# VHH binders against Imidazoleglycerol-phosphate dehydratase (hisB): the designs that were tried, part 8

Target 1, 187 residues: Imidazoleglycerol-phosphate dehydratase (hisB), of Pyrobaculum calidifontis (a3msg0)
Amino acid sequence: MSYRRETRETLVVVELVPGAVAQVETPIPFLTHMVETFLFYAGLGGRVYAEEKRRLDDGHHVIEDVAIALGRALDQLIGDRSAVARYGWAAVPMDDAFALAAVDLGGRPYWVVKAKLPNVAIGGYPLPMFPHWVRSLASEARATIHIYARGRDPHHKVEAAHKALGLALRAAVSPASGVQSTKGVLK

## First folded at step 18 (VHH)

Design f5 (from z2 with H103Y Y107H)
Fold by OpenDDE, last read:
Structure f5 (fold): chain B 187 residues (1-187), chain A 123 residues (1-123)
Amino acid sequence: as target 1 above (187 residues)
Amino acid sequence: EVKLVESGGGLVQPGGSLRLSCAASGFTFDYYEMSWYRQTPGKQRDLVADITSGGDTKYGDSVKGRFTISRDNTKNTVYLQMNSLKPEDTAVYYCATREYEWYGDTHEVYDYWGQGTQVTVSS
């Protein structure tokens, strides 16, 4: 199954396949690499395709819309969440950088990104958009996402964060028996 | 972790020149915007010059045409060439860089400063 999102600004197509290899194509090289990294460590393959129909900004729209599409695809993949672990976390070092990510697939959107970054673009990716990307992903996936990243190199911080997030998500979607809630139901 | 160390300050006569240096460490210098500020006792710290990671520069009005900011990424150093110095340029000069933490439409700013270097222009 695939998810298609088309606006006046962007076209995004996402198909997630557990255990498969990911094929990612976007107009922003660093975005492409980050999504590849995220999906790889999440154990999710498939296809992510994005194009800009209107270049009105510095990549904000395509970055946000990719996150939205990924989140919605994830939400569909996870389903009613009656047979997943729900919670996952991972810590990843990348040279000077260290990132910790935690995920709750409990149905409540929430995000926290703690990462000090310069106001610069890497590979066409404005770093201010990183927290926005996480916010959009969390919102559309109906998940709580916490990311903490530190280090000297902004590239390493952001990449380590994507690795950690992928691994955390992988754990969160792993099989489990019954709804993982003391209430017996999820949002 | 972030460390900025200024040097090159001193005493010069009006019309003289100085070259300030700021050695940076604790972060990947190439990605960061670097700035020079100056401050006199009892007054606010004012921007003197700024250089982006891409090399774009801007200057305070009072120093345009006289000061030049530059950077050497191979040495993790930012410079301030100060020509045609005036007594009113007397101040402590600080090197600075900045990080951001974004929260949706808002952000928190983190400024990092050196210890400063004294520049005195006097006859």
Scores: ipSAE 0.880, ipTM 0.936, lowest interface PAE 0.4, mean pLDDT 95
Fold by ESMFold2, fold request of step 20:
Structure f5 (fold): chain B 187 residues (1-187), chain A 123 residues (1-123)
Amino acid sequence: as target 1 above (187 residues)
Amino acid sequence: EVKLVESGGGLVQPGGSLRLSCAASGFTFDYYEMSWYRQTPGKQRDLVADITSGGDTKYGDSVKGRFTISRDNTKNTVYLQMNSLKPEDTAVYYCATREYEWYGDTHEVYDYWGQGTQVTVSS
């Protein structure tokens, strides 16, 4: 389950291997950390590699393109969704921070991030880009994702959110029998 | 739970100086931009000075060169050093910080304010 995305601004390569350890390399240390965290809690490993070919916007392109590539790789990995639980959720504390994530793999992309954050960069990662990362992941994975995070420390809030999202996704892809819809079909 | 407490206001002669302090709690101070605003009766609050988490500063035109904003992250405190004070600087001064919530191409801004401290420059 491999996906390569190359634009004028970035190159991203994603290989997803269930149950393996993730090797993540990006030009943005906090993005590397968050992707490692997400994949670990999702039960996914393999490789995520990203580089900037031309820096235009303090990492906006690479953060978004990693989410796009991950979402496409996840869509490929999940395949036909008739054999998964479809819904997953998790709640994760991290010191004073708390995050809740919920995922619906029904095929309708949508996203909600409710997290009050300062306008600051942490480890090269502009925090306004965190909701954009979730949006791009949800769109390309064809999933509805809700994230709620609270706390005093924005680093902990965003990290707890990535842990929760990973666990929620892991639960959503868990094996189940039959189409998980009262209509008998998924969108 | 964000709490901002201003101090250091008072009565001062024209040409004098004051130093305002704002003690902050309820958030990890280092990550947050901090601002000073001022308000005269019947008018809106005006930006006086802003300092980013990284220490970059911005000033309103009427105070540039006379006022200095600074922060001490070890004390969770932001300061406003006010020099060469003029009667038109008379106002209630407010400490502020902001958070954001992004919804696609739009966002909400959440402002947090202290209770203010009165600065009066005699005319």
Scores: ipSAE 0.709, ipTM 0.877, lowest interface PAE 1.1, mean pLDDT 91
Fold by OpenDDE, fold request of step 20:
Structure f5 (fold): chain B 187 residues (1-187), chain A 123 residues (1-123)
Amino acid sequence: as target 1 above (187 residues)
Amino acid sequence: EVKLVESGGGLVQPGGSLRLSCAASGFTFDYYEMSWYRQTPGKQRDLVADITSGGDTKYGDSVKGRFTISRDNTKNTVYLQMNSLKPEDTAVYYCATREYEWYGDTHEVYDYWGQGTQVTVSS
């Protein structure tokens, strides 16, 4: 599945291929790494490309737009939710850090990110943008995402969270028989 | 658990100098902004100096030119060099760091404090 998002500020192209290797390129090294990590553990490959046409901030736009594009591509990939497990979760340790992620692909966007982080940028990635990234991803993927991360190292927290999120998503998109809802329908 | 331990306080005459230290543990120090605050009985705690992870510094107006905040990431320590001390500098000095939880346009702040170290400037 592919999605292209182009604004005055950014161009983002996402092509998701289950079971493939992801090629990720963004102007923010840590973003690139996080997306690679996320997709890897999600079992999703393909291509993620992002460029900044105009940078008026510290990378907020590209970060958010990448999340939006990823979310949309995921939404397309998931489809009508009639053949996926819907729910997934994972807990991932990374040295001092621990992250728990849970995903509901039920069609309702919602997000919770519990992570105490310093107000600093890592590899060009302002950490305040991490919850925003999750929010955008959840919204566009029409998914509920919960992330809880703790630890001493903010790098490890965020990375562990991406690993956990990927694994959770992987589980959630796993094949299942029928709509996983007592209502018989999902958005 | 975040732990901050101040040291270096004491009694000094006006015009004297002190160097405070704050030993940090329980978090990856390099990523964190560190601050010094001071408080006198019955008054609010005031920012004395701040240093970002990148080394940018900020000072309270009353201490500019006299105090210097610095950090040694290899020792997980933040320092406050206090020169030309005045009686009005008498206070308990606290080191602090901060974490945030962002909720879109809002955030929750988590402050961490040391036990404080007494600085007394008196003739």
Scores: ipSAE 0.879, ipTM 0.935, lowest interface PAE 0.4, mean pLDDT 95
Fold by OpenDDE, look of step 18:
Structure f5 (fold): chain B 187 residues (1-187), chain A 123 residues (1-123)
Amino acid sequence: as target 1 above (187 residues)
Amino acid sequence: EVKLVESGGGLVQPGGSLRLSCAASGFTFDYYEMSWYRQTPGKQRDLVADITSGGDTKYGDSVKGRFTISRDNTKNTVYLQMNSLKPEDTAVYYCATREYEWYGDTHEVYDYWGQGTQVTVSS
C-alpha cells in the first residue's frame, strides 16, 4: 500500500510491503532510525521518504507528517480488520530501558504514552515529539496504542518503545479466523 | 533511581565566594538540563541558574553577573560558582533536574531534587 502526503511544508511518501526491507529517508536522523526500527520489528518493508520543503520549525511538521502518512498507509494495509488478530503486545528491554507496547486495531483511535523524558533533541528529534508521533500514528491508523517506557537513558527508552510497538503491531496484524469482536463487527 | 547530592555550602563573609557541586546519578546526565534553586524558610523555592544539555545557561536576575553554572558530563556533576556573595544569598541551595510526560500540547512535570546544601552569608 502506498500513501502520499504533500503540503507546503513537507512531502511524505510511504509504501508498505509486508515481509520486505524498508528504505527510510527523512531529514531527521533519529526519526529515520526510529521508523526503520519500528517497521523492521513490525515485519514491514517498502519505502518511507520524507522531505522538508520549508524549514519553519524544529522538525515538528516532518515528524508529525511522517506519522500521519505511516498511519494512513497502515490503515490501508490493514483494511477492514477482518481476519487479523486485532490485538498485539510486546515488551522489549534495551540495556537500562524497558518498554511495553500494546495495540488494538479495532478501528478506534486512542493513544497512551507513559514515558518520562528530558526536553532535549536526539539526532535532531525533539523528544517531546515522541508522544505526538504516537498520537498521530494511532489516529491515522485508527488504532489504540499504549506505550510504557522506563529507564535511565532517553535514547534507549524511545528506541525500546519503537521496537515494542513494531512487535505489537506485527502480532496485531497476524492472521486470525473471523472478526475478533464479540460484537461481530469492527469499525 | 535519580539521585542528586549537593555539596560545597558553608559560611562565608559578604563579598566572598563559594562553589557548589551536585553529583548526579540514576539517569543519563548528558541529556538532561540541570538547575540550581534556593530556598529560605517560609519562602518559595526560586530558580538560581539553569544549564541545558547543550550548555546554554540562564540565571535569576538577582545573581546575574555573580553566579556561574557549569557542568562536567564526564563527572555527572553540575556546579554553581558563587562570587560576590551577599547576605540575601543566604539560603538552602538545591540541585534539580526535570523530566516531562507530554500529552499532546500539555505535559506533566517531574522534578528531582537533592537534599540541599546550606549557604550562609554573614559578617
Scores: ipSAE 0.879, ipTM 0.935, lowest interface PAE 0.4, mean pLDDT 95
Fold by OpenDDE, last read:
Structure f5 (fold): chain B 187 residues (1-187), chain A 123 residues (1-123)
Amino acid sequence: as target 1 above (187 residues)
Amino acid sequence: EVKLVESGGGLVQPGGSLRLSCAASGFTFDYYEMSWYRQTPGKQRDLVADITSGGDTKYGDSVKGRFTISRDNTKNTVYLQMNSLKPEDTAVYYCATREYEWYGDTHEVYDYWGQGTQVTVSS
């Protein structure tokens, strides 16, 4: 599944391939690492490429646009949700940090991120953008995402969250028989 | 648990000097902005000095040129060197740091404080 998003500010190309190795390239090193981490634990490979055509901020747009593109690609990959588990969760420790992520692929976009973080950038990634990343991903993937992260090291918190989210997504997209809804229909 | 412990306060004569220390624990110090505040009874806490994770500093107007904030990441400690002290500098001095939790277009702020250390400037 391939998705291309181009605006005046950014170009993002996403190609998701289940079971493959991910090749990720973005202008923000920590973003690159987080996307690699997320996809790795999600069991998704392929290509994620992002470039900034216009750098007008601290990377806000490229971060959001990457999340948007990934979300849309995921939505297309998941399809009508008729053959997936729908629900997934994972808890991941990373040294001092602990993250819990839960995903519902039921077609309703919603997000919750509980993580106390300093207002600082790591590897060019403004930490305030982490919740925005999750919001954009959840919205475009038409998924409900809950993330709870705690710890002492903000790097570890964010990275653990990406690991947990990946694993949760992996579980949620695992094969299942029939629509996982008592209503028999999902959005 | 975030913990901040101030030390170095005391009684000093006008024109004297003190060096305050704040030992931090319970968070990865290197990533955090650190601040010194001071408060007198019945009044609000006022910012004295601030230092970012990158080492950029700012000071309250009343202490510029006299106070210096610094940090030692190897010791998880922030310092406040106070020179040319004046009676009006008398206060309880607090060390502080901050976290944020963003939700939507809003955020919640979490401030962490030490117990404070008394600084008294008197002849």
Scores: ipSAE 0.879, ipTM 0.936, lowest interface PAE 0.4, mean pLDDT 95
Fold by ESMFold2, look of step 19:
Structure f5 (fold): chain B 187 residues (1-187), chain A 123 residues (1-123)
Amino acid sequence: as target 1 above (187 residues)
Amino acid sequence: EVKLVESGGGLVQPGGSLRLSCAASGFTFDYYEMSWYRQTPGKQRDLVADITSGGDTKYGDSVKGRFTISRDNTKNTVYLQMNSLKPEDTAVYYCATREYEWYGDTHEVYDYWGQGTQVTVSS
């Protein structure tokens, strides 16, 4: 399942292949690392390619556009939501950091990121963009995503959160029979 | 747990100098902006100086040219060098840092404060 997004500022190409190794290339090293981490723990591979046509807003557009493209590719990959578990969650430690992620693939988009972070860039990635990345992913994947992270080191907190989100998504997309709703419908 | 401990306050004559220190722990210091604030009785706290993780500085108008903020990331310490002190500089000086939670286009700010150190410039 694949998606191409091209704007005046960016080009993003996403191809998702369950069980494969991911090839991730972006102009922001920390974004590359976080997307690789997320996909690895989600059990997804293929290709994520992003480039900036114009560097504005310290990478804001490319970070958001990668989330949008991934979300749309995930929505396509999930397909018939009556065939998946729907809910998934994980708790992941990383040294001092601890992150929880929970995912509902029921079709209603929503997002919560509770992580206290400094206003700093790590590896070219402005940390204020992490919650916005989650927002864009949730919106385009038509999913509800909750992330909670604590710890002393903001790099560890954000990385643990990506690991947890990947594992939570892997669980949520796992095969299951029938619509996972007491109403018999998801939406 | 974020912990900030100020030291170096005291009594000084007008025109004198003091150097304040703030030892930080409970967070990875290098990533955090650090600030000095001061407060006199009956007044709100006001900003004295900021220093970003990258070393960029900003000063309150009343202290520009007289005070210098600096940081030593190997010692997790931020400093305030105070020169040409005036009686109006008399205050409790607080070391501070902050964190943010972003919620779409809004955010919450979480301030962390030390206990403060008294600076008294005799009149």
Scores: ipSAE 0.685, ipTM 0.864, lowest interface PAE 1.1, mean pLDDT 91

Design f5 (from z2 with H103Y Y107H)
Fold by OpenDDE, last read:
Structure f5 (fold): chain B 187 residues (1-187), chain A 123 residues (1-123)
Amino acid sequence: as target 1 above (187 residues)
Amino acid sequence: EVKLVESGGGLVQPGGSLRLSCAASGFTFDYYEMSWYRQTPGKQRDLVADITSGGDTKYGDSVKGRFTISRDNTKNTVYLQMNSLKPEDTAVYYCATREYEWYGDTHEVYDYWGQGTQVTVSS
């Protein structure tokens, strides 16, 4: 599945292929690394390409637009969610850091990110944008995402979170028998 | 857990100098902005100096030209060189760092403080 998003500020192309290797290219090195990490542990490959047509900020718009595009591509890939596990979770340590992520593909967008972070950029990635990235991803993927990250190193916190999120998503999209709802339907 | 330990305070005469140190642990120092604050009894704690992870500095108006904040990432230590000290500089000086937790358009701020070190400027 693929999704193309073009605005005055950015061009983003996402092509997701289960079981493939991801090729990620963005103007923000840490964003590239985080998306690679997320997709790798999610068991998703393909292509993520983002470029800035206009650099009006510190990368906020490209980070957000990448999350939006990824979310929409994921939503499209998952479809009506009638044959997936729906729920997934994972806990990942990374040296001093520990992250727990949980995903519900029930069709209701919601997000929670609990992570104390300094107001600094790592590899061109403003850390304040991490919760925004998760928000945008959850919203566009029509998923509930919870992330809890603790530790001493903000790099490790964020990276552990992406690993955990990927693994959680991988579990959530696993095949299941029938609609995973006591109501028999999902939103 | 985040730990900040100040040292170097003491009694000094007006016009004298002191160098405060703050030893940091429990977090990856290199990523964090570090600050010095000071507080006198019954008054609010005021920012004295700040240094970003990149080394950019800012100072309170009352200490500009007299105080210098610096950091040594190899020692996880932030310093405050205080020259030309005045009686009004008398206070407990605190080392601090900050984290944020964002909730969409809102955020919570978490400040971490040392125990403080007393600086007394008096004849």
Scores: ipSAE 0.880, ipTM 0.936, lowest interface PAE 0.4, mean pLDDT 95
Fold by ESMFold2, fold request of step 20:
Structure f5 (fold): chain B 187 residues (1-187), chain A 123 residues (1-123)
Amino acid sequence: as target 1 above (187 residues)
Amino acid sequence: EVKLVESGGGLVQPGGSLRLSCAASGFTFDYYEMSWYRQTPGKQRDLVADITSGGDTKYGDSVKGRFTISRDNTKNTVYLQMNSLKPEDTAVYYCATREYEWYGDTHEVYDYWGQGTQVTVSS
């Protein structure tokens, strides 16, 4: 599945191919690394390309627009959701850090990120944008996402969270039969 | 756990100098802003100086030009050089750092404090 998003500030192109390797290029090194990590653990490859047409802030637009494009491509890739497990979760350590992610593909968007972090940029990525990235992804993928991360090192915490989210999504999209709801419908 | 330990306080004459140190552990120091605050009995803590992870500094009005905050990331230590000390600088000095959690359009701030070191400026 593929998606192209162009605004006055950014251009983002996403192509998702299950089982392939991902080729990710963005103007923010830490964003590139986190998207590569997320896709690898989700079992997804293809292409993610982003560029800034105009630099107006510290990368806020490109980080958000990548999450939006990925979410929309994921929504299209998943389809009507009657053939997937719906729920997935993973716990990932990384040295001192530990992250837990849980995903519900039921169609209601929501997000929770519980991670105490300093207000700093890592590799051009302002850490306050990490919860925002999760929110935009959840909204456009029509998913509920919960992330918990603890540890001493904020780079490890955020990276472990992306690994956990990828694995959780991989589990949630696993094949299953029938609508996974006691109501018989997703809402 | 976040741990901050101040040292270097003591008794000093007006016009004298002291250098405070704060040893930090339990977090990756380089990413964190560090601050010094001070408190006299019965009053709230006042910001003395702040230094970002990138080295940008800010000072309270009453200490500007006399105090200098600095950091040594190889030793996980933040310093407060206090020059031209006045009796009004007498206080317990606290080292502090903070973390944030973001909830949509708002955030919560979590402050971490040392136990303090007494500075007394008197004859």
Scores: ipSAE 0.698, ipTM 0.866, lowest interface PAE 1.1, mean pLDDT 91

